# Designs tried in a protein design chat: VHH binders against Imidazole glycerol phosphate synthase subunit hisH (hisH). Part 20

Target 1, 214 residues: Imidazole glycerol phosphate synthase subunit hisH (hisH), of Cyanidium caldarium (Red alga) (q9tlq8)
Amino acid sequence: MKNIGIINCGMGNLHSVSNAISNIGFNPVIINASKDLVSFACSALVLPGVGSFDLAIDRLEKKNLIEPVKLWIQEDRPFVGICLGLQLLFEGSDEGSKPGLKIFNGYVSQFKHSLVKKVPHMGWNKLYFNRFNTIDNLVPHYFHYDLQPWAYFVHSYYIEPKDCYTFNTTSLTFYGKQKIVSSISYNNILATQFHPEKSGLFGLFILKRFLSSY
Below, E stands for the ipSAE of ESMFold2; O stands for the ipSAE of OpenDDE; V2 stands for 0.75 times the mean of E and O plus 0.25 times the DockQ between their complexes.

## First folded at step 5 (VHH)

Design b96 (from n10 with E30S Y32S S34T G103P E105D T108L E110D; framework vhh_h_nbbcii10_fgla)
Fold by ESMFold2-Fast, scan of step 5:
Structure b96 (fold): chain B 214 residues (1-214), chain A 124 residues (1-124)
Amino acid sequence: as target 1 above (214 residues)
Amino acid sequence: QVQLVESGGGLVQPGGSLRLSCAASGFTFSDSSTYALGWFRQAPGQGLEAVAAISTSGGSTYYADSVKGRFTISRDNSKNTLYLQMNSLRAEDTAVYYCAAFPSDYWLPDYDYWGQGTLVTVSS
């Protein structure tokens, strides 16, 4: 059974993510320090989280996990970002002033009340995948094109990528008049704004497909 | 023009069975290249949960872990009807059940179709 490292940035959601990882046939291990990456010999890392961008960065810094996570990604090792974990891959957020991991260019922005009736975006919503990207043979393995996938969202901020054309694939979601990038795939990164661990069969399907590739 | 109408819901005892039907009008299931079909449910105070789905070709089926082995999805193209056979029902299965149809072109919003829902209550 392969070990999947779940990074504890102190921002919650570890229990449901651990359960999802177990459900799909892997061994979840909690990463509290860089030594745990070596000790557990992880096949992939998952960065979950809910809440404050700046608080998550602060907690990762205090645990000395910023540089090990960046190195993991730089070495093109399998990485999953969930909700806040997706957001932390960008340059920064409207939630504060701390720099993100800066894996991707762009910022995390707050929903505009002129475009959406209610904040947070909470509940089930549709995913529309980029079906014109044929260069990534992994896309058919992650994404189920035969069914319209629905996923569970709970967020007040969304990503605004500057260079989304560099991604292997993306999904879009529409909330009111706001277009949201709801997931991205880039090399060995899968990052979702929705919570696959709370998105029923579809969420488990994409996690299993991605993690089974390694 | 496109309409989905669910039926077969109601009150049932724990351990009992129900069969839900979804009659489609305004399109045909024989046009299997354009529609995937599924059942979703929403319990009071909860979000929408995918229950079961069947591919446009009818060759693949998918089930939520909570219903695997108990529920069976099927379709009858000649009757233009989708079914959900629900066996070994539990109190946790109490919800409004929705039939949904999805075109293969998901890039355009507002092209999916949903029924009005049918209430299933497992109690007594």
Scores: ipSAE 0.006, ipTM 0.135, lowest interface PAE 11.1, mean pLDDT 80

## First folded at step 6 (VHH; framework vhh_4orz_3)

Design e1 (from b06 with T52N S56E; at its last look DockQ between E and O 0.58; V2 from the best seeds 0.00; counts 0 for: pae E 4.8 > 2)
Fold by OpenDDE, look of step 6:
Structure e1 (fold): chain B 214 residues (1-214), chain A 122 residues (1-122)
Amino acid sequence: as target 1 above (214 residues)
Amino acid sequence: EVQLVESGGGLVQAGGSLRLFCAASGFTFSSYAMAWLRQAPGKRREWVALINTGGETDYADSVKDRFTISRDNAKNTVSLQMNSLKPEDTAIYFCAAQVWYDSSGYLYTDYWGQGTQVTVSS
């Protein structure tokens, strides 16, 4: 059974992600240091998180996981970012002052009160898909008829990609009057603003398909 | 300012052909998937044809093998060749950039034009 590394940056949803990984037929292992990547022979990495951008970066730094994670992604190894994990892939955030992993160009922005009624965005919300992205990637078109395209969100900030990644977005979601990128599937990276581990069969399906493709 | 300007619509008899044209400006055309949508009176907007940045195409079942979408990135244009037209094809046709959908068939697009009227008579 393939080991899936779950990076522990101390941001709260480790158990839920671990359970999800187990449910879809993989073996979750917690990554606390760079050596764990090698010792556990991980086939993929998951960076979960709910909480502070800067705190997550600080914790990754203290664990010496910044460069290993960047290298992992650069080496085209499968990587899953969840919620804060998605946000950490960018250059920075309005939430903090620390630089992100800079895997993607863009920034994490604070919701504007003029566009949203309350922060955080919390609960189930609808996903919209690009037809080509869904057909060729993780969410086949027929899937939309089999399962509800809803996912569970818990976040106070949203990503703003600056380049072609925006056009390769897997899904969009509307929160109030704010259009948000709710997921990105790009090469070896699956990154979701929603929590697939809390998104029922759909969430589990997308994780399984992605992780099984490697 | 983003602009999508459709042309080529008109009145045609059943079995006839039309070629729609869309001129795009105000955005990086080559980075966007383009589409043609249509809306008949009293009906919801529906997608007709899609073309991604790589030139791959997809069509609604109702127009498959009759319509052909193409794009010219050098000229920032997208076209729709419509053959074997039917009265059911009567609608306002819209050029659209970056179309999204949900399982219910709801369509979202970042940009679309004013549309061009296509009328197919019996």
Scores: ipSAE 0.151, ipTM 0.576, lowest interface PAE 2.0, mean pLDDT 87
Fold by ESMFold2, look of step 6:
Structure e1 (fold): chain B 214 residues (1-214), chain A 122 residues (1-122)
Amino acid sequence: as target 1 above (214 residues)
Amino acid sequence: EVQLVESGGGLVQAGGSLRLFCAASGFTFSSYAMAWLRQAPGKRREWVALINTGGETDYADSVKDRFTISRDNAKNTVSLQMNSLKPEDTAIYFCAAQVWYDSSGYLYTDYWGQGTQVTVSS
């Protein structure tokens, strides 16, 4: 059984993510310090989270995990970002003042009520896929190319990648009049704005396919 | 201002060939996946061929092995070589930049051309 490290930002859904990882046949281990990455010999790393951007960054700093996570990604090791974990990969957020991990160029923006009726974006919503990215290969074959998968969203902020986002974007979602980048893929990174751990068998299937390829 | 201008359409006999061209301007062409779509009379628009920034391609089943999409990043052009044409290939063909798809076969794209007519007669 392969060990999947789940970074503890102190912010939310560790149980749900751990349960999802167990359900798809992997051993979830919680990462509280850099030594845990070595001690557990993790095959992949998951950065989950909901809630405050700045608090998550502060927690990673206090645990001395900022540079080890960046190094993990720089070494092209398997990595999953979920909801806040996707947002932390960018330069910063309207939610706070602290810099993100700056893995990708772009910023995290607050929804504008001129474009959406309710904040947060909460509930099931449709995914539109790009045929040329990793997430397309993760969709079950019984979901024909044109099938409409749904995923669960709960967030008040969304990523705005810079001009190069199109080759890092694997799916889009529309919420009101707002176009949302709902997932990205780059090298061995899969990151989603939706919660695959709460998206039923579809979400678990996506995680299993990604983690099983490494 | 983004512009996509298609050319090369026309009338051709069944079994014949045509080559379509798309000239792109007003954006960083090499950063965009490109596509050809088509719309037959009375039908919805459908995707035909896709090519990403690295040159990987994908085709609708109905045109696979007959059509070839290619791109020239130095000239900011996309082309579609159409061989063994059939009457059912008759449609207006559109060049598009960046495409996404849903379960209904609807293609979302950021930019479209005006289209070029292809007519295949028996």
Scores: ipSAE 0.073, ipTM 0.471, lowest interface PAE 4.8, mean pLDDT 83
ESMFold2 (binder alone), look of step 6: mean pLDDT 83; pTM 0.827

Design e2 (from b06 with A33H; at its last look DockQ between E and O 0.49; V2 from the best seeds 0.00; counts 0 for: pae E 4.2 > 2)
Fold by OpenDDE, look of step 6:
Structure e2 (fold): chain B 214 residues (1-214), chain A 122 residues (1-122)
Amino acid sequence: as target 1 above (214 residues)
Amino acid sequence: EVQLVESGGGLVQAGGSLRLFCAASGFTFSSYHMAWLRQAPGKRREWVALITTGGSTDYADSVKDRFTISRDNAKNTVSLQMNSLKPEDTAIYFCAAQVWYDSSGYLYTDYWGQGTQVTVSS
């Protein structure tokens, strides 16, 4: 059974992600240091998180996981970013002052009060898909499985990609009058603003499909 | 200002052919997947054809092997060659930039034109 590394940046949802990974037939292992990547012979990495951008970066730095994660991605090894994990892939955030991992060009922005009624965006919301920028590169696959295109969100900021909007964006979601990129699929990277581990069969499906492709 | 201007529509007999043309301006054309949509009277808007930024194409089952979508990034244009037209192809055809949709068939697009009427008579 393949080991899936779940990076522990202390931002919660470790157990829920671990359970999701286990439910779809993989073995979740918690990554607390770079040595764990080698020790557990991980086939893929998951960076989950809910919370502060700067705090997450600080914790990754203290654990010496910034460079190993960047290298992992650069080596085209499977990587999943969830919620804060997606946001950390960018250059920075309005939430903090620390630089992100800079995997993608763009910035994490605060919701505008003129466009949304309440923050955070929390709960189930609908996904709209790009036909050619999905995990399987074919959106119709989701239709064949008769899955509801809804996912669970909990976030106060949203990503604004410079290069990924039309090329790598997998799904959009509307929160109030704000259009948000709700997922990105780029080569070895699956990154979701929603929480697939909390998104029922659909969330588990996309995780399984992605992780099984490697 | 973003503009998508369709042309080439008209009246044609069943079995005939039309070529639709779309001229785009006001946005980075090469960065967008382009598509043709259509809406028949009393029916919901439906996806017809798509061409990616990389040149890959896809078609609705109803138009496969009859319609061909193409693009010219140098001229910011998208075309739809429609052959073997049928009465059921009668609709307003829209040029669209970056179409998104869900499993129920609802379509969202960043930009779309005013459309061109295509009428296929029996």
Scores: ipSAE 0.442, ipTM 0.731, lowest interface PAE 0.9, mean pLDDT 89
Fold by ESMFold2, look of step 6:
Structure e2 (fold): chain B 214 residues (1-214), chain A 122 residues (1-122)
Amino acid sequence: as target 1 above (214 residues)
Amino acid sequence: EVQLVESGGGLVQAGGSLRLFCAASGFTFSSYHMAWLRQAPGKRREWVALITTGGSTDYADSVKDRFTISRDNAKNTVSLQMNSLKPEDTAIYFCAAQVWYDSSGYLYTDYWGQGTQVTVSS
């Protein structure tokens, strides 16, 4: 059984993510410091999170986890970002002033009420797939392109990747008039704006397929 | 402002050939997968050919071995060589930047042109 490290930002849904990881046959362990990565011999990291961009960055800094997480990703080790955890991979957010982890180029923007009726975007919504990701064999394509799965969303901000990362997009979702990048995949990174741990059997399938690759 | 401008359509006899061209501007062309789509009257838009940023290609079964997609990143152009044309190939052909699918058969693309008419008579 593999140990999957769940990074504790102090603001996340750790129990829900832990339950999902257990349910698909892995051992969830909570990461509070960089030494936990070594002592638990984690095979993958999960960065969950809800709430404030800046607060999450501050808490990672206080736990001395910023550089260990960046190094983990730089070493091309399996990584999952969920909701805020996706957003933290970018350069920054209109929500705050702190820099993100800068793994990807692009920014996080607030929904505009001219495009959507309600903020936050919350509830079940459809995914559209991009088959291009597997043609070049650049990133794993974990969605079957004939499927139209529903996933659970709860967020007030959305990512806007730069053009050079548009082929990393693995799914889109539409909320009102707003197009949302709902998942990305690059090397050994899987990151979703939706919550796979709350998205039923489809969400568990995505996590299991990704984590079982290692 | 993103623009995709198709050209090269026209009337052709069955068994004939046409070459379609697409000129792109207003975005980083080399960073986008490109595609040709088509739509016949009363039918859904369907993909015809895809070409990735790395030059890998894929084709719909109905046109495989008859159509060839290519791109020129220096000139920001995509072309579609169409050989052995059939009356069933009659449609408006669109140049598109990326294609997305849903389970209901609807296609979404970030950018597309106004299209060029191809009519195959027999």
Scores: ipSAE 0.151, ipTM 0.520, lowest interface PAE 4.2, mean pLDDT 84
ESMFold2 (binder alone), look of step 6: mean pLDDT 82; pTM 0.824

## First folded at step 8 (VHH; framework vhh_4orz_3)

Design f1 (from b56 with S103L; at its last look DockQ between E and O 0.62; V2 from the best seeds 0.00; counts 0 for: pae E 3.6 > 2, grease 26.1 > 24.2)
Fold by OpenDDE, look of step 8:
Structure f1 (fold): chain B 214 residues (1-214), chain A 122 residues (1-122)
Amino acid sequence: as target 1 above (214 residues)
Amino acid sequence: EVQLVESGGGLVQAGGSLRLFCAASGFTFSSYAMAWLRQAPGKRREWVALINTGGETDYADSVKDRFTISRDNAKNTVSLQMNSLKPEDTAIYFCAAEVWYDLSGYVYTDYWGQGTQVTVSS
């Protein structure tokens, strides 16, 4: 059974993600330090998170996980970002002042009150897909034909990519009048603004399919 | 300013053919997947055909093997060859850039034109 490393940045949903990983037939292992990556011989990494951007970065720094995560991604090893995990892949956030991982160009922005009624965006919401934006036809294609395109969201910020060509937008979601990128894919990276671990069979399906591809 | 201008629509008898054209401007055409959508009276707008930046195509089941989408990046144009037309194909046809959809058939696009009327008589 393959070990899936779940990075512990102390931002919640760790247990839920672990359960989801276990449920889909993998062995979840908690990553608290860089040595854990080697010790557990992880096949993939998951960066989950709900909460403060800066706090997450700070915790990753304290655990000396920033560079190992970057290296992991650079080595084309499977990586899943969930919610805050997606956001951390970018350059920074309106939520804080610390730099992100800078895997992708762009920033995380706060919802505008003129476009949304309530913050945070919380609950089930619909996903929209593009058949041509997925390299392996993982998410959009299967969602369109086989799965109910609803996912569970809990976030107060959204990503604003600078260069959309540096990754594939795999889904969009509308919250109020705000269009948000709800998931992206790029080579070894799957990242979702929604929480697949809380998105029923749909969420488990996309996790399983992605992780099983490596 | 982004512009998509459709042309080629008209009245045709069942079994006939039409070729629709779309001229695009105001954006990097080659960077966008393009599509044809249609909206029949009293029905929701639905996607008909898609073509990505690499030239790969996809079609709605209702038009598969009858319609053909193509693009010319040098001219910033998208075309839809419609053969074996049926009365059910009667609709306003729209050219669209970057189409997103769900299982319910809802279509979101960044850009779309004013449309061209296609009427297929029995």
Scores: ipSAE 0.069, ipTM 0.521, lowest interface PAE 2.7, mean pLDDT 87
Fold by ESMFold2, look of step 8:
Structure f1 (fold): chain B 214 residues (1-214), chain A 122 residues (1-122)
Amino acid sequence: as target 1 above (214 residues)
Amino acid sequence: EVQLVESGGGLVQAGGSLRLFCAASGFTFSSYAMAWLRQAPGKRREWVALINTGGETDYADSVKDRFTISRDNAKNTVSLQMNSLKPEDTAIYFCAAEVWYDLSGYVYTDYWGQGTQVTVSS
């Protein structure tokens, strides 16, 4: 059984992610400090989160986890970012003033009420895929359960990447008049704006397929 | 500003061949995956063939092994070679940039052309 490290930055969906990792046949371990990455010999790292951009950065700083997470990614080790964890990979956010992890070029922007009626974007919504995406064969497996994949969203901010060639956009979602990049991949990074841990069988299958590749 | 202009459509007998062309302007052509879509009378628009920025291709099952998509980044053109044509291939064919799909076959694209009519007689 492989150990999957789940970063504890004090954010509220930690147990949901842990349960999802257990359900798909892996051993979730909670990462509270950089030494836990070595002690548990983690095969992959998950950065979950809901809530405030600056608070998440502050808590990672206080736990001395900023540089270990960056190093993990620089070493091209398997990494999953969920919701806020996707956003933290970018340069910064309208939500706050602190810099992100700056893994990718781009910024996190607030929804404009002229384009959407309600903020946050909350609830189930559709995913659209590119046929050339790098998460091979995930779509056929989901098809056995539903003709259209849906995922659960809860967020008030969305990513605006600058250099699409740095990573693959693996899904899009439409909310009001706003087109959202709802998932990305790059090397051994999978990151989603939606919550796969709350997205039923589809969410569990994309996590399982990604984590089983290593 | 963005323009996709299709050409090469016409009337052809079943079993025949036809080559469609698409001239693109007003955007960075080499940065977009390109596609051919088609719409038969009374049917929804469906994808036919796709080609990504690196030249990898994909085809709908109904046209696989009969149609070939290609691109020329120096000329900003996309073409579709259509062989062994069947009456079922009768449709308006559209050139499109960057196509996204759901599992039901619905396609989304920001850019498509005016279309060119292809009619295959039995």
Scores: ipSAE 0.238, ipTM 0.595, lowest interface PAE 3.6, mean pLDDT 84
ESMFold2 (binder alone), look of step 8: mean pLDDT 81; pTM 0.814

Design f2 (from b56 with A33H; at its last look DockQ between E and O 0.48; V2 from the best seeds 0.00; counts 0 for: pae E 4.6 > 2)
Fold by OpenDDE, look of step 8:
Structure f2 (fold): chain B 214 residues (1-214), chain A 122 residues (1-122)
Amino acid sequence: as target 1 above (214 residues)
Amino acid sequence: EVQLVESGGGLVQAGGSLRLFCAASGFTFSSYHMAWLRQAPGKRREWVALINTGGETDYADSVKDRFTISRDNAKNTVSLQMNSLKPEDTAIYFCAAEVWYDSSGYVYTDYWGQGTQVTVSS
């Protein structure tokens, strides 16, 4: 059974992600240090998170996980970012002052009160997909007929990419009048603003599909 | 200013053919996936045909094997050849750029035109 490393940045949903990984037939292992990556022989990494951008960065720094994660991604090893994990891939956030991982160009922005009624965006919301900018088999052709395009969200910020050519936008979601990039893909990276571990069969499906491809 | 201007619509008898054209301007056409959408009276806007930047195409089941989408990046145009038209194909047809869809076929696009009316009589 393949080990999936779940990076512990101390933000909220480790247990839920671990359960999801187990449910789809993988062995979840918690990563607290760079040595864990080697010790557990992880096949993929998951960076989950709910909470403060700066706090997450600080925790990753304290654990000396910033460079190992960057190297992991640069080596084209499978990587999943969830919610805050997606946001951390960018240059920075309006939520804080710390730099992100800078895997992708862009920033994380705060919702505009003129466009949304409540913050955070919380609960089930609809996904829209692009038929040509998806990971292979992540959004099957039959998706139009067989799967519910809903996912569970918990976030107060959203990504604003500067360069759309550095990754593929996989899905969009609308919160109020705000268009949100709800998932992206690039090479061995899958990153979602929603929480696939809390998104029922659909969420588990896309996780399994992605992780099983490596 | 982004503009998508559709043309080629009209009245045609069932079994007939039409060719729709769309002229695009105001954005980097070659960098966008293009599509044709349609909206029939009393119905939701639905996607009809898609073509990506590489020329790969996809079609709604209802129009598959009857409609053909194509693009010309040099002219910033996208076309829809419509053959074997049926009364149920009657709708306003829209040219669209950067199309997103849900499981029901509802479509969001960054850009779309004013549309061209296609009427198929029995």
Scores: ipSAE 0.281, ipTM 0.634, lowest interface PAE 1.5, mean pLDDT 88
Fold by ESMFold2, look of step 8:
Structure f2 (fold): chain B 214 residues (1-214), chain A 122 residues (1-122)
Amino acid sequence: as target 1 above (214 residues)
Amino acid sequence: EVQLVESGGGLVQAGGSLRLFCAASGFTFSSYHMAWLRQAPGKRREWVALINTGGETDYADSVKDRFTISRDNAKNTVSLQMNSLKPEDTAIYFCAAEVWYDSSGYVYTDYWGQGTQVTVSS
């Protein structure tokens, strides 16, 4: 059974992510320090998101996890970012003033009320795919009627990539008039704005397929 | 303003060949996946060929091995080489910046051109 490291940025969805990882046949282990990565011999790393952008960065700094996470990604090891965990991969956010992990070029922006009537974007919403990425290869090929292409969202900010050459947009979602990049991939990275751990069988399916690929 | 202008359509006999071109402007062409779609009279618009930013391609089963999509990032163009044409290939062909679909097959694209007519006679 493979160990999947779940980075502890605080509480929030840590239990939900652990439960999802267990349900799909992997052993979730909580990462509180860089030594935990070695001690558990993790096969993949999950960065879930809780709280504000700056608070998450501060918590990673206090745990001395910033550089270990960046090195994990640099070494092209399997990595999943969820919600705030997707946003932290970028340069910064309208939500705060601290720099992100700067894995990708781009910024995290606040919704504009000219395009969106209610903030946060909360609830189930539809995903649109293309054919050149990991989610497209996993979801369209294995999707059945009962695994409808909807996912659960709860966020007030969205990514605006500056240069998509270093990664692929893997799905889009529309909220009001705002187009949202709802997931991306890059080598062995899968990162979603939605919460696959709260998206029913569909969410569990994409996590299982991704983690089983390694 | 984003512009996609198709050209190269026309009338061709079954078994013949035709090459379509798409000139793109108003966006960073090299950063976007490109596609060809087609729509026959009385039918839904369907996906034909895709090419990503790195040059990887994919094709609908109905045209695989007969059609070839390519792109030239220096000239901001996409082309579609269509060989062994059949009467069922008759359609208006559209160039698109990106093509997205849900799991049920519904197709979305941000931008597409006015199209170029291809007519294949028996």
Scores: ipSAE 0.108, ipTM 0.473, lowest interface PAE 4.6, mean pLDDT 84
ESMFold2 (binder alone), look of step 8: mean pLDDT 81; pTM 0.807

